# VH-VL binders against Arf guanine nucleotide exchange factor SYT1 (SYT1), part 9

Target 1, 216 residues: Arf guanine nucleotide exchange factor SYT1 (SYT1), of Saccharomyces cerevisiae (q06836r405to620)
Amino acid sequence: SRRSSSIVNALSSFVNLRSSSLSSSRQQHLQQQQQLQQKLDVSLEDLPPVPAPEFSDSCKDFLIKLAPYGKFIGIILTEKDDEFKKNCLNYLLTNCFEFKNDPLDIALRKLLMFLELPKETQQIDRLIMAFSFAYYKAQKSYSKKKGIECPWSNADQVYFIAFSLLMLHTDYFNPNNKSKMTKHDFVDLVHNDKYSGGNEIPMAVLTYFYENVTAK
Short names: E, the ipSAE of ESMFold2; O, the ipSAE of OpenDDE; V2, 0.75 times the mean of E and O plus 0.25 times the DockQ between their complexes.

## First folded at step 3 (VH-VL; framework fv_umesolerbart)

Design u22 (from u6 with heavy chain D99G Y100H D101Y F102D W103F S104W G105S Y106G A109P I112Y; at its last look DockQ between E and O 0.02; V2 from the best seeds 0.00; counts 0 for: pae E 12.0 > 2, placed apart)
Fold by OpenDDE, look of step 3:
Structure u22 (fold): chain C 216 residues (1-216), chain A 123 residues (1-123), chain B 107 residues (1-107)
Amino acid sequence: as target 1 above (216 residues)
Amino acid sequence: EVQLVESGGDLVQPGGSLRLSCAASGFTFSSYSMNWVRQAPGKGLEWVSFISSSGSTIYYADSVKGRFTISRDNAKKSLYLQMTSLRAEDTAVYYCARGHYDFWSGYRPFDYWGQGTLVTVSS
Amino acid sequence: EIVMTQSPATLSVSPGERATLSCRASQSVSSNLAWYQQKPGQAPRRLIYGASTRATGIPARFSGSGSGTEFTLTISSLQSEDFAIYYCQQYNNWPLTFGGGTKVEIK
């Protein structure tokens, strides 16, 4: 049954995803970069004026101009619903990030290590949507190359799970929330969602995500 | 020829409001960031506000934050500065100035200036 | 904010002589520094940007140098039309800030 193959593939993907842990060196480098960025309590307002795109700019050209803004690039590209900026974001996520062999929680973590999460809900939505599309494409391509079934059905499913993980993280680490979402609550909530395809994600995988996201 | 023409300067009482305009011509207005810079009589230059080409990014000097609002209409090739709660210290010639990002050289600030418009805040 | 300090406040120079103007930043602004000339009753005119790049149409006698916190504008041979106030400006950090200006006057 399609379900059994999906579970097996998901489990195999999980096992393979555990093995494809970013080399300790890359993780360390990313952590160091993140730590360096965290130590530099630099806000976007402390940087030079953000350039506006020229009509002649390609996405690559514009991203080069935005390079000095580092972690703020996500915020800059999602500030408004602009088609060019959306394309640039997609270009960035497709060409500058590697998601092919990463489980979703790791990929999401990588994203947020390099790009600061916007404060506004609409911006977050735009960022996570773009991420989900890029991730899904990468996963699909990888699966095809490996001759295995893609564990994801579509980008919307990825979006739903990614967003759920983000919410879980926010809930779990919010000191003001006395009642935290439990593992069972999270798994049931996601797995009972038939509209977004949560029901297609094995409970074991969801449990894995919960444990990884809530891990200190 | 690139031209920037400020207007709207007037004599106003403290606490009053005033709207300045800058009319641009001779270039693709929507491709350039714009700034307001002011100069009190006999004093130096002070940056007031910045707005990106699309209007998506806006910055203010602390001295005017919460009181002034910068905006632009790219279709009309116009820059605006809505000033409220005006103070005596806001008395100045207000200039609009064009900024631009170059692919190779980066930011190029204030390559063109208007002639300025005088705002006087006095009782 | 980054404080820009210009010196001297007034520089008296004879026509044909070299003029050297100094601009100091309270912290590093890399090469994100511009120089402007302002004549009485006129708007400022950009002379230099990127610390050392001469703007279009600016005579060769104007040159900018420096990086980090110390910058210099040099007029190799002062002409009669060069008597004005000169401002430096950093655009490395918000808010954008100008120096207090140097008045170049006839000796």
Scores: ipSAE 0.018, ipTM 0.525, lowest interface PAE 7.5, mean pLDDT 87
Fold by ESMFold2, look of step 3:
Structure u22 (fold): chain C 216 residues (1-216), chain A 123 residues (1-123), chain B 107 residues (1-107)
Amino acid sequence: as target 1 above (216 residues)
Amino acid sequence: EVQLVESGGDLVQPGGSLRLSCAASGFTFSSYSMNWVRQAPGKGLEWVSFISSSGSTIYYADSVKGRFTISRDNAKKSLYLQMTSLRAEDTAVYYCARGHYDFWSGYRPFDYWGQGTLVTVSS
Amino acid sequence: EIVMTQSPATLSVSPGERATLSCRASQSVSSNLAWYQQKPGQAPRRLIYGASTRATGIPARFSGSGSGTEFTLTISSLQSEDFAIYYCQQYNNWPLTFGGGTKVEIK
């Protein structure tokens, strides 16, 4: 149930790069709908000041107020370690995203298709941790209803793999990186990590993740 | 019906070469990883090699690395094992076996096996 | 490489009795373990995957248990068709490795 220190440190050096993966036909329809909603090429600073929560706001009430901010909602809800905003993020990921039928790599693409990845390391951490809890809960509930074994041991394992996929994508598609991580290197790196449970994911599964994340 | 049919097993002298084939039918071959597994007479099972569904990822047992080459032709629904520098200890029945990634249950090893093809290495 | 050790090498059991087969891994393989049955002159047949999940069409008398390094296959009431060799196999690490097998014989 803990994050790898090496992953957090490595991510802190990355400039914010929006996901532009268009290789998955499974995501095509949802991406097109949400891109129409997010097609303004503006920064968060160019929009009206973000409203503060009112004392009487539920998470739903506040999220409705944030709707005009579109892809920036993730950045807004992770700006500080704020308990109310953390609950709103959990509400959003649980009630407005469907992760039950998705492999982790597809679910991560869904997340980043609709929400801009924050630039600040602590915000990225909060976003991916919240995603991983929501994803794990959805997968666990679905597996129980289907009478099958959940492929994930806990939410922290999901978090480690999700961060590893994010780092792989950033590394692979960075034009300034000439020594890209190979399939074998990625699989070995993840599978040798005993502390975060990467060693519990079959190497064949990690192989499929690599192929899907690096597809052009 | 899923079928895997091996062929190409033969009697070969030490240092010789053989190419084994595995013809697949009854499933979408390009969606599955494939393996070779061997069994020496009177002995247990030994994994030999793995190839991913796309063919991009390949692994070998140390005992065959540098001597055996696994490949696949997804258009022909065929798996191959090119064997060179054969030794007496390579004598075995060679099986092709299908592996499968299932989103809900993860990787599922060797759900379908062929009936095997015998390779004998002796002078 | 992860060494898989099966015990006993041979198990003599009367029909209708319970058989318990052991498989140990040299390091943790989590629940990424399968069991196979092989009858004379036949290819192996997968019985169990994920340490405890029965493959489709496998009779309920076969059950698997364990996690990490120690695993058990139990046949709760041996039938005449169950006399065979049983192999465990880990799929957590490359290379994929099998145990040496346990031959279940009629007592």
Scores: ipSAE 0.005, ipTM 0.529, lowest interface PAE 12.0, mean pLDDT 83
ESMFold2 (binder alone), look of step 3: mean pLDDT 94; pTM 0.952

Design u24 (from u6 with light chain N32W; at its last look DockQ between E and O 0.36; V2 from the best seeds 0.00; counts 0 for: pae E 12.3 > 2)
Fold by OpenDDE, look of step 3:
Structure u24 (fold): chain C 216 residues (1-216), chain A 123 residues (1-123), chain B 107 residues (1-107)
Amino acid sequence: as target 1 above (216 residues)
Amino acid sequence: EVQLVESGGDLVQPGGSLRLSCAASGFTFSSYSMNWVRQAPGKGLEWVSFISSSGSTIYYADSVKGRFTISRDNAKKSLYLQMTSLRAEDTAVYYCARDYDFWSGYYRAFDIWGQGTLVTVSS
Amino acid sequence: EIVMTQSPATLSVSPGERATLSCRASQSVSSWLAWYQQKPGQAPRRLIYGASTRATGIPARFSGSGSGTEFTLTISSLQSEDFAIYYCQQYNNWPLTFGGGTKVEIK
């Protein structure tokens, strides 16, 4: 899959390679997520079984049913590769989030403030992909309205940068990682990517993202 | 009207210090990164320093690093450049220039310039 | 740093003629290039950003083209008010750097 050769994989590998054991970083991320969940009095497992969508349910209807699950909605909607749930996630991100004038790092932060990040890589991928599309559409619409050029070329570019930022955040705030990705490494890695459009982002902007993401 | 107005330019001796100010009006100052750009008499433009909207990110040209300090007061809508250890080669018109809006994430180069303030370093 | 080289240093053009200004970067700056016009005793004025996007209020006779390392500013029909110095500037990399400028003068 085109994704296997993507710089996203390279970034993941880079982050994982800097972690002494590939297995330990996933476990550590899981542990950190588990620790974060342990600090949260309520886990998804403590909640009633997630309702299955009915054939008659619209995305809106289903999301209403999921409302009690709050921050876990992202996890629920990305658990499986399901077209209906994917559509519901898109609906949620388009109608319940406002991204039109937010920098990507801020938008991503907003997303994660309201939705808990899934534990599984595939789920994360689904969530960030959906987010990227929604963000790109919002940005494009905003740019058009303002009569300015959209700073983003396409949703894939947004995805690449968003994912990179997420990985950076994970790396930087992982206490088990002794060697953190440096600003230079991050900027160079992203900016040298021609396939996903990283090269179209000024280094200054990438530097800004790095600093904002790594800010305590 | 969007406007930048520089002040503080003066004649100083080598080794002296000077503080420049830039007053912004007509826009949300706190949303924009700001720069100082200078131009020696009869010469081209030289970027001097950058400060992000929040002030968290700062960059300097190598020629001024360690001697100049850029800062901002968003409440006062003001940009500053503290210059120390001034040299003859620092003689220039100093411009403040608005960069990109961090809230929108748009980088549009320097779209607004002040009229500049002249700094002369001479014995 | 990225070195920006402008050519020619001086361009003599008659009113109504086409003027072509070149800017070269020592390494790729993608499309993160701006053009500025400066008249004597005045601050620079942004003409083009993003290599090819004309700034608001800039006449249509000004156009920018190029990507990577080679860029061009074109004035399709030079007007009397266009005699000035033009600077290119990259904002892809730190430090930000300007070209040496091209003086457009009346032939």
Scores: ipSAE 0.014, ipTM 0.588, lowest interface PAE 7.9, mean pLDDT 86
Fold by ESMFold2, look of step 3:
Structure u24 (fold): chain C 216 residues (1-216), chain A 123 residues (1-123), chain B 107 residues (1-107)
Amino acid sequence: as target 1 above (216 residues)
Amino acid sequence: EVQLVESGGDLVQPGGSLRLSCAASGFTFSSYSMNWVRQAPGKGLEWVSFISSSGSTIYYADSVKGRFTISRDNAKKSLYLQMTSLRAEDTAVYYCARDYDFWSGYYRAFDIWGQGTLVTVSS
Amino acid sequence: EIVMTQSPATLSVSPGERATLSCRASQSVSSWLAWYQQKPGQAPRRLIYGASTRATGIPARFSGSGSGTEFTLTISSLQSEDFAIYYCQQYNNWPLTFGGGTKVEIK
C-alpha cells in the first residue's frame, strides 16, 4: 500500500510531460492530490468525485484528468466494459510502461507497483487482460525487431500465466495459509494445463517465475 | 568470441574427490543457465546437472545426487562441479554447456559447449 | 523420466544421398527437442532446436520435423563432413534426456 502511494509521482510526471497545455490551476490541484496520497494512505472515496469523459476527450485528455487518482486509475478504467475506458487503459499501458525487455513476472510487478488491483473479479479480469495484451504486443514487436521467435504463443497464454503468478503471490504471502505452494507444485500445475498453453512453456522458465514472484 | 573452457579433469581413485571448473568468456555469463553433460568413453551423452542464472535453482541426474554439487560464481564468470564419492561409472569427458538466452527465447537447448575435460576413476 | 529412443543405431549412406534419422519420446515433449552432431574427438554441436528451427550457421540440408513423441532429422544431400553421430535431446521435462545416438557412416 505505501509503495503504491509513493508511485503516484512517477505516473503523474509522465502524464504531465505529455500535457504541455495544463493550466496552472490544474497543476496546483494535481500537486495537492499527489501530496495527499503520499502523506496519507487514502482510499478512492477520499478523493474528489471521478470526472466523466467529455465527448471530445482523447484517451490522453482523459488520462490527464485521472492523474490525481494515482494508483486508482486501473480501478477507474475497469469499472465496467467501456470501449473508451478500455482504449485509455491500453494507451496508459503502452505509453507509461515498458515491457519488451522484461520477463512476465517483472512486468506484472511493475504494473502493480503503480496500479492497485481492483477488488471485484470482473475488474481484475479486465485489468489483467489489458496488461496481457499490452505485454504480448510489446514482446512480439521486440522479437520481430530482433529477428527471433516470440516466446509467447498468444495473449491468452500470457493471461493464464499472469493469473497463475498472481495466485502464487497471494497464496505465498497470505499469513493465514500454512501450506504454501512449493516450486515443484507450481511448476507442475502450470505445465500440466492442457487448455491454456502452460504446457508449452519449458519448466525451467516457470522455475524462474516462481523464484522471482516469491522473492522478497 | 563466445567460449567455454573446462578444466580440472584428472585420474582419481574410487571414493575420491575432484573439482571441475568452466570459464566463460565473450557473453554475459550471469544471464544464462548452465549445465554439465558427460560422455563415458565410447558411449552416449548424459545430462548431469543444471544451475539457473541466479544460482537459486539446481537439478541433478539421479545417478549423481548427493555426490555432486554444481555451483557458479557470476563475478568470476565461472561454473563449478564438485564431485565426491567418485565411482568407476563416473569416468567420462565432462562438458559445460550454455542453456537458452532468457531474454531472446526459452527454447534454444545447449547452444554453446566447451571442449570437455576427462575424469578417470580407477584403482 | 522421459526415455528418448533413436533409430536406427547405425545408418550407412552414400555421399550425396538423403539420410533420415528417427527420435521417439516415451511421452509428449511438445516441440522442445534438439538435435546435436558430434564428430570424432569433438564436442557436440547444436543443429536444430524447437524440433524444426535450424541453429545459426547450420546448412539448409539439415531439417527437423515432428512434435509430441515422434521426431525426424533429415539430411537432404550428405556431404563428407556430415558423417558423425547424431543425438536428439528433450528439454521439456526434468531430467533432461538424450537419445542413444545414430551413427551416420559411409556406405
Scores: ipSAE 0.005, ipTM 0.505, lowest interface PAE 12.3, mean pLDDT 81
ESMFold2 (binder alone), look of step 3: mean pLDDT 93; pTM 0.950

## First folded at step 4 (VH-VL)

Design a5 (from u6 with light chain W94Y; framework fv_umesolerbart)
Fold by ESMFold2-Fast, scan of step 4:
Structure a5 (fold): chain C 216 residues (1-216), chain A 123 residues (1-123), chain B 107 residues (1-107)
Amino acid sequence: as target 1 above (216 residues)
Amino acid sequence: EVQLVESGGDLVQPGGSLRLSCAASGFTFSSYSMNWVRQAPGKGLEWVSFISSSGSTIYYADSVKGRFTISRDNAKKSLYLQMTSLRAEDTAVYYCARDYDFWSGYYRAFDIWGQGTLVTVSS
Amino acid sequence: EIVMTQSPATLSVSPGERATLSCRASQSVSSNLAWYQQKPGQAPRRLIYGASTRATGIPARFSGSGSGTEFTLTISSLQSEDFAIYYCQQYNNYPLTFGGGTKVEIK
């Protein structure tokens, strides 16, 4: 029981970024960690076969078995539309990541620094939806504790903005794309979306997201 | 400790130019978006201009677009408003106001304001 | 541009009474609405942001409510230092816009 607790706590340590740190220090730390991750040349095929969950496994038990797979845990947990693996992903994002006091773009960057983005569209959707739920829950809880209004209306709105930021990053840093999305195009597109709640996000915030996502 | 101090307000003839400055202290100026807000004598508040923390995004009120230029110098922790082709209706107290902190993840409106600097445009 | 309309223009109240100020947006601004207090010769002071979140250091007698297009600022048990002009501001869309103000004066 102590060993399983220590492994889950060790996973949490991999995302140990002090939310109360100075903004400049936090940004530099994130950049350094991203550069370090990019230098690691490990593929999933280089690791032992992924274990199947056993009937008696809790989410915590299975995550402990997956700890050696590190950055591939997101890919493993989103491989199929499976209730148990979905619950394990939700547990991981809720208990091993700290998203309170993080702007959405920083939280998304934190997620992708520790979990490799899947290549299959449905897996990306599962990962980003689970992230959005965990992020919204953390933001709502943090706002309530601080006695301030939560800036997010619901998890679906978070999902729409998070996915939009992911698409912006992909579009902007694709060397084959010669027609990059402009700041005006991005802000206008997102802010005009009434169905997904983009119109409820201040234009200043969307402007910030564009600048930060495209900076690197 | 956190404060904004405006300067540069003066009496100017119509058609003239004037540059306002806003000096920031007690916080990481480069992390915040900044705004200029004005108030004509005996009248209400009117938003003038916005500049993002990096300086790459700028918005203006229609009444000043093409005549006013907002800029910032993060190394000097200063915000500027260059005003040209001044009109009598530009007569106002001009405030700089601190806006969005991009690391906080939420918009808190204008939490810190300067004391204001008076611009009078009169013949 | 989003037009912000405040009512009444002037509100006369006695110390200890409740004051309710209204702010209406010409289109939805969600909860992206702030309230400011301004005394003669002074810069505005932020009271409320996010429609209902009281700013740090602001007395509990100030409360904000509403979302979308209808907003209210309530001052319970008005104190002598509360006689001032109050402005609402939307920050959902550019240009940012303020209401015309409500003057709260002693009756």
Scores: ipSAE 0.158, ipTM 0.681, lowest interface PAE 5.8, mean pLDDT 84

Design a9 (from u6 with heavy chain R108D; framework fv_umesolerbart)
Fold by ESMFold2-Fast, scan of step 4:
Structure a9 (fold): chain C 216 residues (1-216), chain A 123 residues (1-123), chain B 107 residues (1-107)
Amino acid sequence: as target 1 above (216 residues)
Amino acid sequence: EVQLVESGGDLVQPGGSLRLSCAASGFTFSSYSMNWVRQAPGKGLEWVSFISSSGSTIYYADSVKGRFTISRDNAKKSLYLQMTSLRAEDTAVYYCARDYDFWSGYYDAFDIWGQGTLVTVSS
Amino acid sequence: EIVMTQSPATLSVSPGERATLSCRASQSVSSNLAWYQQKPGQAPRRLIYGASTRATGIPARFSGSGSGTEFTLTISSLQSEDFAIYYCQQYNNWPLTFGGGTKVEIK
């Protein structure tokens, strides 16, 4: 197995391509995350057994114990539907990541550069849902501080778009898929979803997301 | 200061061609999507075309599709509109307008507009 | 395409009075609506975006409201500099579309 997923590699490549046009602060942050990911070149099976949380552990205590596992922390915290580990993941995403100034695709790249994407669908769902909640909370707080309305209606809408972006990336960069999703197909599919709030996102923004995710 | 300046408007015969330019200054042009908007004398605003920050995504109003081509040169900080097969109804002041910041991901409509350049299509 | 209808076409108001301008979309545009002001011989100026967010530098007397298909721009105490044509614009769907404009003139 390769040290990182094809999705993470492709998204990281896109971040590197765009970093030259980002502010000094954003460029520095993305470079730091890239360097951290680059230092981890082992598989989870090569590391000591993952410690079980102790009864008296706070989320912070357990996350300190997981620090040596680096990129695998997301996989570890989403392994089972576990309330304590879910709370630890929420703590990590709320207090250890900064999403307030990030468009969704950049925030998602930051997440995936630092945490390896799980392979099981249920684990991916837990990770992306927790991410979406943290992202929405950060965006809403930032918008309130700036005196503007938050462009996102709720965390479920963020989750739908974030998951759609992951699916688009998988579809677009799979060499076995000879019928790639076009930008028209993606924009129409997402924008017509009234249940998940996709219809509330301007088509121009969805076009932006398509272009960014499919860029090499 | 953030500024957009259009040029290239002229008097043209029906069926003729014109190239409009829009020069950007005071901001990172390559980070923003751009639009062309026109206004016929004494009439309202009509959206013409959109181009993403990289130039990879382009949209046109049905009235100009197949006749107009939007393009950009990020190194020169310029936006262009190549117009062909011009008709009397294309007579208008053409504005370039700045759209959302590609890097921010937020859409806040057209915040900066140029002064406009007049195109007159007449026989 | 989404058709934007503004009413009234012309609104005659005295300085200091409240002006209320309406904009209606032929289908839902959520909150993805902007308002622009245009004075004779000048380029349009963005006043409101996201249906209700006032753009930087725009006086507090301008306010926007509404969502879906019905939107309103209100000028709470009209100043002499506010006599202009006002346009609404949806940016929810391609193609982008503008309303026909409402001219606010001195009574």
Scores: ipSAE 0.201, ipTM 0.689, lowest interface PAE 5.6, mean pLDDT 84

Design b1 (from u6 with heavy chain W103S S104G G105W; framework fv_umesolerbart)
Fold by ESMFold2-Fast, scan of step 4:
Structure b1 (fold): chain C 216 residues (1-216), chain A 123 residues (1-123), chain B 107 residues (1-107)
Amino acid sequence: as target 1 above (216 residues)
Amino acid sequence: EVQLVESGGDLVQPGGSLRLSCAASGFTFSSYSMNWVRQAPGKGLEWVSFISSSGSTIYYADSVKGRFTISRDNAKKSLYLQMTSLRAEDTAVYYCARDYDFSGWYYRAFDIWGQGTLVTVSS
Amino acid sequence: EIVMTQSPATLSVSPGERATLSCRASQSVSSNLAWYQQKPGQAPRRLIYGASTRATGIPARFSGSGSGTEFTLTISSLQSEDFAIYYCQQYNNWPLTFGGGTKVEIK
């Protein structure tokens, strides 16, 4: 059996608030609070000051303290180049999200369903890089367990594709952009990138990603 | 139990039309992209057409573009190849083949093939 | 289109010997290459995908190697059931393309 701990369970409960129906009164109340924050366009500035980590805090301890901040956890953990917060983000993405059976576009959607995308380029980079590492690790482990080849060469390749999908979505659904990226443009752009390993991804897979990201 | 079964192969005259069917069983058909591959008597394998799991993306070999139409019905778990303007060089055994499993993110190449259905174009 | 060239066209070997089959792509296909075995009157059977990953149920004597443009299928100790035609296929670019096949026959 998989290791079970109250700390990991609390973080999993936070993630599950948006992915599945909960049955306890406490979980229902917390879910209502989360929905209310989203509906009222609550910003991080409207919440109590973010607690600083205590000297004795593990990543698990600090993440439990951040649970009430919900969708803002990604923004909080990527605010600056901080080793402890980076380790906490890596812990969150590795232990509280399940990516092993997900195609990349679904995993990215899952990430952004629970964590609000930062606005600063440096923070977006930290979040998506951490996500890509966790996703690659999960895919590699799952493929080994199933005795099949991992479709991904490394985390940097995952990062390049994930970021490209994020940019595609932004470009495609921007009402100010009258010239949308076509499927051919996207596949050609990504597949010709040798340094990031885009050329190693079958064109059919890139076509699949384009269809899913641009679907209404 | 995972199986693909082709049907519809027949003797047709040049310029004629024919529809091939491929019935899937034992797996979630709607999660997989599908292909048609043909093999002329005594010759090698030739890829004919691709259709994505949703049916939104379709590709054809240059030799059949404008004459063949690939389609699928996910509710009926069936793949089709509508052939028109048939030529003698279209004579082949036609296989349907299963490709990617995007629901589980498993690359398969063509892991499951049907038994094939023979199309003969002759006067 | 990417042209796949297999060599030799025919390979004559005795049972128990090693067979080495080559497949060359006209441009890089990364590791997006599969190998299939076809026996007379049967549909092809997938042996290898991703250039080197053995498909489930395929005996360990079959191994694939290579990347980019040059690929090899090796059968380390041929059994009687291994006499067949072998095809390579790239799935990197549209259209999908197969090699012309290598017939492995008994000496």
Scores: ipSAE 0.007, ipTM 0.571, lowest interface PAE 9.1, mean pLDDT 83

